# VHH binders against Flagellar brake protein YcgR (ycgR): the designs that were tried, part 50

Target 1, 263 residues: Flagellar brake protein YcgR (ycgR), of Thauera aminoaromatica (c4kar8)
Amino acid sequence: MAELSTPSPASPAPLDGGRGDELEKFTLRGARQILQLLQDLITHRGLITAHTGGGHSFMTAVLKVDEERGRVVLDPSPDPQANRRALAAPRLTCVTQLDGIRIQFPLVGLGEGQDKGRPALFAPLPAEMLRLQRREFYRLQVPLAHELSCLLKAEDLARKPVEVSARVIDIGAGGVAVVVPTGAAEFVIGGTLPACRLALPDGEPIELDLEVRNLNRQTQRNGTEQLRVGLRFAALPRAADTRIQRYIFKTERALNAKARGGL

## First folded at step 1 (VHH)

Design yc16 (framework vhh_7yz9_2)
Fold by ESMFold2-Fast, scan of step 1:
Structure yc16 (fold): chain B 263 residues (1-263), chain A 119 residues (1-119)
Amino acid sequence: as target 1 above (263 residues)
Amino acid sequence: QWQLVESGGGLVQAGGSLRLSCTASGFTVDDYYMGWYRQTAGNEREWVAFITSEGSTTYADSVKGRFTISRDNAKNTVYLQMNSLKPEDTAVYYCATHSLFYGPTGDYWGQGTPVTVSS
């Protein structure tokens, strides 16, 4: 039930869905890569939102990496209750961004002490860090002129099969977002829509299975309602993956060229 | 689709041992951080032990030195070895998944397995 999209760089919330299999290629597990990324956060003074559970979080930063002791040093909260919650938590989920790239990592075994005579929090070096490269989770805003559509195989309110032609508003390596009129079909988060057809401008429609990731009802300025549906590619053949990525790349290049006055 | 099933609970005398198992179906535990929690009637669920995807472990102070969490990715199972049990360890024990992309609250929970420690 995760959404594979470019998350807001400033969003403090952890990624929803928790599917490590989908995010494995963005997970850093090498000790040298982890050390380098933590040092980059120090150099750029990146602010970190640390989630302690129960809807609680606090703002922190990596003050230094202690390689000799295998730990990170964090800036404690000015709120003593936040620090107590953090020390009692089984894990902190740390969320930050660096140059628009989302970075997320766990810290386990938090302790307290002092660094340079000032209060500090300490934790072992994380074994894993998520670094979401923008291009991997990039969502191309589909130009209206492309008239990109996806024929969805869903159910109506009476549980009868229906086919709904939905306008594709964005597309990425992991899925699409589409718009349908409110009431056109029923969608359930986590549900699978088999044998849908994605129409690209160049060639025949691509048949693929889609998983519903999120639903958002939006009221337009003219008072009409539409439903935005986030859909993940559940199983994507290599040929289909190649065609989708080619479309994204070509369209991105064309939009970039137009923005620069025609390259 | 996704399921966690705990087993191994039961009645044991103080000072005894139990081994709890948590088997996943519909997903692989390799991709998740795993934790054990316990709850007594009328109290909040408290965490007991945590294991990362790479095998690093953390324990609540109340169980340090007595409990050991481990994983067997080939069997899609996480274990909690409980030694030197005390009456205070009496609770329903729950297994939970934690993604590195979520907070410390579990993504998926088992139904729990009861453990009773007699004095």
Scores: ipSAE 0.000, ipTM 0.217, lowest interface PAE 10.9, mean pLDDT 77

Design yc17 (framework vhh_7yz9_2)
Fold by ESMFold2-Fast, scan of step 1:
Structure yc17 (fold): chain B 263 residues (1-263), chain A 120 residues (1-120)
Amino acid sequence: as target 1 above (263 residues)
Amino acid sequence: QWQLVESGGGLVQAGGSLRLSCTASGFTVDDYYMGWYRQTAGNEREWVAFITSEGSTTYADSVKGRFTISRDNAKNTVYLQMNSLKPEDTAVYYCAADYTSRLWPGSDYWGQGTPVTVSS
């Protein structure tokens, strides 16, 4: 049973000494961290309460993140009045929950248009997001240059065994998301893919059993159709867990350093 | 706490009719997209019909012309009128409420399902 996701009244995090740095610890300002959190909201289909000011709000969700154009795509309200208020507002304050953790962020410069022939709202990526959890756990958006792959042991549409080399698009302590061409294999939510091989830098591929958690068919900007598959690590040996954690930490640090580089 | 409770399923012969109801508690449906999905054993959940907060309807090709979705906001209820039922309509039927225009399979905002069996 799930309660409808509305923002609970926040209990403010306690301040340590006179510094007031508790909220700073929970504020994400790295571009990759912000992109990853927005992607998490998409995969969990989290409902967002968007406050337009003057006591008005509407329910929305992030439909996608357009990293190339630096913007988010939001589901418009079925109420035209709510959409008019949102477009007229100088700022939206977006509030949601992910596994009981409060997430809050501003959106400025809201516009309207279409996404794949359906009405949509657009806004630039937020410069910061608040995630109220002292020990943050996040998923890394894998850089394209890393060419991270997972060899999946799956079945085709005729239920014959096939091996599919899938590109890893995100990775966390609990699993990976991969992209495969549409029709390359058949996946069933809750099904187990045994003896898959995750290729990480600095060593042999890690052999893992993966459970299918979610499926999303996507049409890319260039018209290419792809299937995004969310996969949970069914059992993770300590050595594999350590290698995955090191990769995530090292890559996040390198991406943040690159983003802060230059001028 | 919110709930969606489906009712009206059962056993019916081919060519018969059933009306499914889905009543929401813990929230008001006025501002939500409401939809019906169905699932047979071993298959992913399949979209059947949805209705916008303003009453606009859309149907899957397999049911268009036979099924009608409607809503009664005063009763916090959505309905699926199923006519000219076929054995292929046999499934567990799920009600979904979503504030987004995209009622995704696997959403957390589902009812628990009501079985429909069409014989012969």
Scores: ipSAE 0.000, ipTM 0.141, lowest interface PAE 16.5, mean pLDDT 76
Fold by OpenDDE, second read of step 3:
Structure yc17 (fold): chain B 263 residues (1-263), chain A 120 residues (1-120)
Amino acid sequence: as target 1 above (263 residues)
Amino acid sequence: QWQLVESGGGLVQAGGSLRLSCTASGFTVDDYYMGWYRQTAGNEREWVAFITSEGSTTYADSVKGRFTISRDNAKNTVYLQMNSLKPEDTAVYYCAADYTSRLWPGSDYWGQGTPVTVSS
């Protein structure tokens, strides 16, 4: 009976082949830095995707940092099965975003308990936290099938108000990149677009202010020019942030499942 | 330590040219959006030129057609070629690195600046 060694779930493909050395610059190992970053996650109520292995994950949040005991307190999943998987996992891989930066950190030695009478998960403080500042690391490429759009309130060359429906091509906690037809509006880096509407698949559009961060003119093979506009969320309501994070989480999960042949 | 170091500033006559350099250390310039800003005494810092990680460039109207921003990844350096300089271009020029989540001039990384003086 040849024990079919179940192929160890492929470690998430090393972030693109940059030598392990390239990640060092993004890795926090200082206790103070780690504590601060965890505190920032608490302050911002950042949603965390906790990966338990085998393609399973659940959404959580850092509730508290217990410096005295050297532990982090996490919000348990509403799914008991997810919590069981988490507790059984040798390691949780936590992924989140803060201010548009992708943050990754491992948690080992997960336990369950109560914090102030509420169910909670506990883990020792992470030994390291990775802050990936590259745009590719913290932006979700929006599947074309999702048809995310953003209604931009901008001005034309004559400074007349115009509304431009833009396709969202990537999204992160800190903003979106959109594509607009060339000449549809005048965009100025650093300029604010007030009262824009971001359409997510899960509900009503989110009204928000956007700041123009970058402009990229691209000529398509067919000779048509398109303008990619990088936009920062200028004032994102907390509820909107949660929705965006949830969307990203769900989408990433779906993409990963598809990549594994599950869909 | 992450650092940007500008160089290439100086005195130039109107109509002349300068090439500014911004060398990064501790990070790779193609991982970030890179930009040039300038500031005059008593005024706010204004953006001049911007280059994306994909290499797309954007210019302020005041410098469009005269200035060119470029990047050499091998040298980890961003350049600002300034042609047809005018006295109004006189300023301290700053290099900045940022990503989409940040607001310029609220960028995480700034150089110390290099002064450019254009004489009439």
Scores: ipSAE 0.000, ipTM 0.223, lowest interface PAE 14.4, mean pLDDT 82

Design yc18 (framework vhh_7yz9_2)
Fold by ESMFold2-Fast, scan of step 1:
Structure yc18 (fold): chain B 263 residues (1-263), chain A 120 residues (1-120)
Amino acid sequence: as target 1 above (263 residues)
Amino acid sequence: QWQLVESGGGLVQAGGSLRLSCTASGFTVDDYYMGWYRQTAGNEREWVAFITSEGSTTYADSVKGRFTISRDNAKNTVYLQMNSLKPEDTAVYYCAKTLGWSQYPSYDVWGQGTPVTVSS
């Protein structure tokens, strides 16, 4: 059995090998999704290569997302000429990588000023962000309206069995990512959660074993913490795999039709 | 109304060859990045081979030198030529329209799969 090659570092150059309609599947346009992704870049201290055109670029980072004013705050270059080129550019093309995922987004209307007494660059929130999964497989962002959940069989901090209904935030051929309140259960990377139940919109819940692959803490705007848990499907029966793929395919097509319906 | 239909799977002995076909309708394969994937029962679907809209190809290490991906634009069909087959190549093989980024599928269009069994 072949696995995908170990992911190479993301290229700092803008992605130009694909068709526009191919990339639409991986283009985030929802304001909340964009805000969350920018916040993830802040949390992980992601370095961004900002292309100003004409073969020029500089290294920056998102320092802050100002949701009330609908803008991002960027770290200016220590090179004043790079900042001048950025301010004169009609568009910045920002390229970064987060945990092997290539992220690319445009910024327009760049301005300069200060944040907390320090020089900063400001831009309106991007209208779109490209996110290409590179670690394993493409992950479908699950629509909130689908109310997808997975009942996890786990342990609490005292090692007592608990059942946690977790919201599924993304799903792919190899697994799901779920969110749980911090402290609802204890997870160990590499640990197996047996006989969990994945609820898809159509049909009975799918019973499956899940392996914990990664854990990320996220603080929401209201100050509450959520734990994002990445879970790998262990030993999927063919019938379960078929149902999951059908859900992904059907939902992806519906989301694409909706996104392109704005023509 | 986009669809992919795979064919050419079957039973073959180790060291043998099979050619899989993937015929598209509703879109043209030479406009898109196309890939072959495979899955064994109880395991994740894994990438096998990929061809870009420009005709460049890439292969998983496990099949490099043994498998060849190609296309016939006149027939709107993508092929996977599988040589020197091994028992570990036993899987259901899927054709997919993929991203312009070479390693990852779009879940927009998948075929139904074609089973390949390689006996020892």
Scores: ipSAE 0.000, ipTM 0.103, lowest interface PAE 15.4, mean pLDDT 76
Fold by OpenDDE, second read of step 2:
Structure yc18 (fold): chain B 263 residues (1-263), chain A 120 residues (1-120)
Amino acid sequence: as target 1 above (263 residues)
Amino acid sequence: QWQLVESGGGLVQAGGSLRLSCTASGFTVDDYYMGWYRQTAGNEREWVAFITSEGSTTYADSVKGRFTISRDNAKNTVYLQMNSLKPEDTAVYYCAKTLGWSQYPSYDVWGQGTPVTVSS
């Protein structure tokens, strides 16, 4: 009876040694940038895979950033053995994704304790964070003031064509995420929504085909149910791509300027 | 000592409704993610619903639109309102508390369970 050794999930291959110079462009070392990125992980409830070495890892999240003490608070594993491994490890390698961007950062000097009576792991703030922004996966969070919308051509439960105006919450070169009222239409993952219209602030709506890639139903605090729909651009004209890229770039620049205290 | 006590289980006819309660002691229910699970004889425990510390709710597809998880912080109690019950909903229902404030389904405190039987 040959014990089929379930192949140990292959340690994510070390990020291919792209020349050290290329990774530097994606490495954040500024204290403010690091703090902001950690805060973003908290806000978006980013799930983190923490690697402790030896092929072991556990799932965690950043719970809090303590700027006064210069430390990050992490959620401990429900597995005491995983926590012991983490505490014994000279270095914790944290891997996560935010808005389609892979984020990697080291933590050293891990300790355990309590935060407000809750079990927690503590580490000094990372000295660096790697943010691998691939253009194809990067998604800009759309400012509410921009009021981007997408007219979705979908079907209802009876397969009757319906048009749904959806608010765009993020946009990238590869697609958009939108929110719709629950029950507004039926979406099928892998399904195509043809001849949709994306409204940008700079001109006429862009007609494009969208593919449903993700569905997430969320109940808000006020009890309102919303459906978040992740959509891929199935067919994007070159001119549309250029407009989308321009919008993203312009908006990012403006947001960065504002963050720096620019008016 | 942290404890969860479930109540409200029983026999109900198909299409009927039932409200389960989970009262906590030793901790406050709004400090943690709280979840409901169910288990049938011979099967693994399956997730039904959870509520975050912030009050956001999530449901398994099998119960979506029929079940509602809520909490009363003053009573330190979590509820599962079950409507449009089906025979397939027959199980022992368990309440659980997360170990920390993680959104992951990692629980350190479980109730004893309350049985729900839905008759055809």
Scores: ipSAE 0.005, ipTM 0.225, lowest interface PAE 10.3, mean pLDDT 84

Design yc19 (framework vhh_7yz9_2)
Fold by ESMFold2-Fast, scan of step 1:
Structure yc19 (fold): chain B 263 residues (1-263), chain A 119 residues (1-119)
Amino acid sequence: as target 1 above (263 residues)
Amino acid sequence: QWQLVESGGGLVQAGGSLRLSCTASGFTVDDYYMGWYRQTAGNEREWVAFITSEGSTTYADSVKGRFTISRDNAKNTVYLQMNSLKPEDTAVYYCAAGYSIKFTPEDYWGQGTPVTVSS
């Protein structure tokens, strides 16, 4: 399933597991935290989209946590084929949302049986659960008309300082994704780019430190190669955070109004 | 003492439409998942559609794009709008209410309404 780099809060699509380091601070691994989150899903009757692979998914819910047997009890799909696909899958990726919180977790070793006379699916308790507030996972796709840019202070292959004006393609509370021509500068995952300048509409550029989180080579329709760079805000000042959130909010509101107005 | 009462079934020609209604008495549907199942002679009940308390809908592959499930909590009623009916849709249609996505015999069930699609 090809999703955009950052799904919307309402999207049931799973986040990229290959970028786990970026999400580690939002990942719950403590047994007590996992049990509490699963109990919250039960209490709120949270609907879960369970992805079985190959573009297939089904709707389920956590009915119960069986602590004695170390497993969760799940509502089976009304579709028998979906249940068969789930039981055959090596792993389920479960995605849900409660009160603006995105929750995602894996289930491995799914089985079927009965719970108090009702059909049920069972799986061992997940070893990890991702919990993100909307602000932490939401990213605005930047309109081309805004011509948003970030002046990156980086190094070339000879470790000489270079300045690269990169186009910002998405922006969130935690960072930006930019596109850079291949070879314009050297980027190392985990490396820091100090004193970069983010240009927002209205006001002075924001000076901030950026950490390189991911790199992805892209080929455009015209055959031009570019590098997509995911950058995290390091130690973002509160004033800068406020300006970024204001831009995101204003732009999202304008885009929603445009879509509804048929502009 | 509770009831789910289906109505709107009958005989219709292929390509036609029917709207089934299911009204609850003795309990309120607001917090329940509502669903439709169908059964042909000699076969187990087959799931058709369900709707959550929040209004999210899911359909069996055989009816996607043709059937629409909806609810009116103020009237304590769930509906199944059936369009582009096929002879294969001939069955007794059952309404159900429950707290689980997968309905079982222990959930609330109606008595069924027959639908016959000719041609």
Scores: ipSAE 0.105, ipTM 0.577, lowest interface PAE 6.3, mean pLDDT 83
Fold by OpenDDE, second read of step 2:
Structure yc19 (fold): chain B 263 residues (1-263), chain A 119 residues (1-119)
Amino acid sequence: as target 1 above (263 residues)
Amino acid sequence: QWQLVESGGGLVQAGGSLRLSCTASGFTVDDYYMGWYRQTAGNEREWVAFITSEGSTTYADSVKGRFTISRDNAKNTVYLQMNSLKPEDTAVYYCAAGYSIKFTPEDYWGQGTPVTVSS
């Protein structure tokens, strides 16, 4: 009987090196905000992964918000065992996404009952909801038609300066991911690439410093190897930030409009 | 069931290098954040390095520039390359997995691997 030593609740790992205080910016505690977000989940029929502990989870959805009783109504699992686990759990951790934003919230005090003659799970309204609108974490997939590029000032294996034109595949407020040919330059995680140039469709390239955050080798369908480089904006001028945000916003709007059949 | 198994710990001289491995089972390492922590006797466990599902890496200031966290998805393994080791790096090193956000449903830990750096 290997005593599964319940891992002591380790302090939550800092998200991307951000101080625990940074998460507070994304935590909703206002009753109205929480209600609105839950309503949005209902409206969008957002599927929720409910974690019951022990590596167990089930899919659910918010069916209703009962403001009068201060409770949320959830769709029960078709698996009776999952529902039993949920009811036995001291805390349910709900994870979902809305508009690409990760939402996470705890529910405590689950009960079972009926809503309009159908089985349902009930819980008090969450006291807080995490909405990771971290502009920094949201990455817009760049449409191929936009042909965003970034001129990287890097070094080769001999530490000779080289310039590499890289295609931008995703962009966020905090950085870009680019693809480069394998062997085009040597990248070191944590290394800074100074005075790079990000080309946006709306004007002159933005000069900025980039920090290498991740490196991933990718093999294309055609067998060609590419290097995906995740880059963080090291010091972005406010004007540049505004331009990047504007691009992201406009592009998202356009993509959403297209998805809705409008274009 | 989620399981993490650390390996690669041992005795090394100051200035030396060591590579730790954390092999996961029951889940894929690229779906979650993976982190390295260390703990000394009588002290709290401190984080050392993280890699997100997206491959973004973060390091504690104490190890920045010396340690590198990486991931091999094919092997379902996370690594910690430790260079320029110092006596202060002596600790039991633990691997952790989770969602890397507030309200993480569960954090999973390995049993740890000891690292001793001699002066």
Scores: ipSAE 0.000, ipTM 0.233, lowest interface PAE 13.1, mean pLDDT 83

Design yc2 (framework vhh_7yz9_2)
Fold by ESMFold2-Fast, scan of step 1:
Structure yc2 (fold): chain B 263 residues (1-263), chain A 117 residues (1-117)
Amino acid sequence: as target 1 above (263 residues)
Amino acid sequence: QWQLVESGGGLVQAGGSLRLSCTASGFTVDDYYMGWYRQTAGNEREWVAFITSEGSTTYADSVKGRFTISRDNAKNTVYLQMNSLKPEDTAVYYCAKGSWPLTYDYWGQGTPVTVSS
């Protein structure tokens, strides 16, 4: 049976420092724990969103951990501009998920070079990593086959009403992350989008108000750029909350069953 | 009780220099990541400069070569030396502390800088 959960702030961006006391409980500082977690990301081929600041990010992955030199090797973007932004950034904030557990860590002192004859990005091993094993921080990566969409009611640059069908890429108890074509609408962090429609596979669209929490221009693995918008559920009705939680739990169980051969 | 107090802002002519100071109370600046951000009316806060607990520095492209971030551990103070100031540098400047480089969890009240042409 699906369990109810309270809505939490949803964000594809790094967690806010206002949660510093809570974050301390989830911070790993042991060198062996950090090495093991990075190795787990390599083993599971975990995709990482690396935030370079200024609302920009790119998709990367940990290619190798160089224990002797105390550094991590990352897959560079095929977009040279994304790599230049990363190298110029004061820090890279890396966000990923492993088995539903949100993992976040900083990289400082990013450089570029080659690993085994291929271009690579290098950074010293992080001194700390966040491992957030809490249901409210869980984000279901939405299967492409579900074609989950959210019809956003927004405004263009001329303040004319526009409707944008956005693809939902992840969903949690507190909100969704969507992909919007660049220039399709104007978004303001903290702004409310009223009467949007979240289409779930089973049933009628859910009408709800969404608050813009973050904006990020993400360079994909193929070098193209997408605008990612993090949206928080505002004043979510009980029935809508139940349907969203049911979708998340059913989808998790289905994915787990496929991985386990129907166990 | 943790506090950050910025000072050193003011009015300066284009091409001039200012040094901003950020004095910490309740914690030691060399134990943390420290940064400077700025904000103009109607815009988001923009990162300017960053210094690690180990003393490594990084700068935004817009200020690289003109601004220098430094730290005086004995005075528990972080500085931003701003040279060759431009009208575009006009903003309220904020000092920020991070327990680690993931987030900045403490901010000062800000110090205004106005650069006239």
Scores: ipSAE 0.000, ipTM 0.127, lowest interface PAE 15.6, mean pLDDT 78
Fold by OpenDDE, second read of step 3:
Structure yc2 (fold): chain B 263 residues (1-263), chain A 117 residues (1-117)
Amino acid sequence: as target 1 above (263 residues)
Amino acid sequence: QWQLVESGGGLVQAGGSLRLSCTASGFTVDDYYMGWYRQTAGNEREWVAFITSEGSTTYADSVKGRFTISRDNAKNTVYLQMNSLKPEDTAVYYCAKGSWPLTYDYWGQGTPVTVSS
């Protein structure tokens, strides 16, 4: 009776992070640097996705750095279950973005308590923080059911302003990838598309400027050519950034739940 | 020579109104996206409002309901009507032209707006 070794759930493929050597260049290990970066996160009220393992995560923020005690104070999840998971996790992987730069850092030894009479999570200061200067933004593949769209304000070959409704295929903190019909507009890498509108499912479209970063022609199965356009958020209001991050988080959570057979 | 010239900036009290003007020369404003940006000292320039060649308008969330961008094609001028001004609206306001490949290729010199509390 050969014990069919249940294949260990495939560890999420390491983010195609460059060779281990390249990551070292972006790893902060200096105490002052770490403290400064954490303080910057506080100042900018950056939302952090905290991964607890097993495909679970919750949104948090660094509320305070307690240098005297050598700890960070995190905002607990409104979900008690998420907090329990966090506390039970041997390691919390925190992912965030500041000024378009992805930041990742581990927290270990998470505890719960109160800060100024409010519930809080505590962890020792991270020993290292990864600051990826290269916009290796995690990109969420947008579910087709969400029907995310972006109204692009572009120009045609005659330099006539045109509006193109584009389907969003992936989204990250730094930008979106969209698909447009070939010939719908002229795009130039490095060009700026002003006053575009990103439609999220949760409310009014976000108005923003987009920078063209990548262009790829794709042939569909039906033989139709489409243009995939990689777009960077050129000037994203803080409120918009928060909405985007929330959407990404919520969607990821839902996808993970579905993958686990829970939905 | 293509040029944008802003005017109408000044000192205004909170809750007051101001109308900025941007007069273009060398090109017609209705052929392009025209917009207003603002910049405060030490900060990046942020967009405020745009008007398309077709007359469609877009506003930053921070100014929605208070500011109105408009255009007079006969005068080749873009306007920014600013109502219910707040101290946080204090900035140098710039007029911009968008063109293919949609770079902001022409800017005015800016007009300062100061909103006093």
Scores: ipSAE 0.000, ipTM 0.206, lowest interface PAE 16.7, mean pLDDT 85

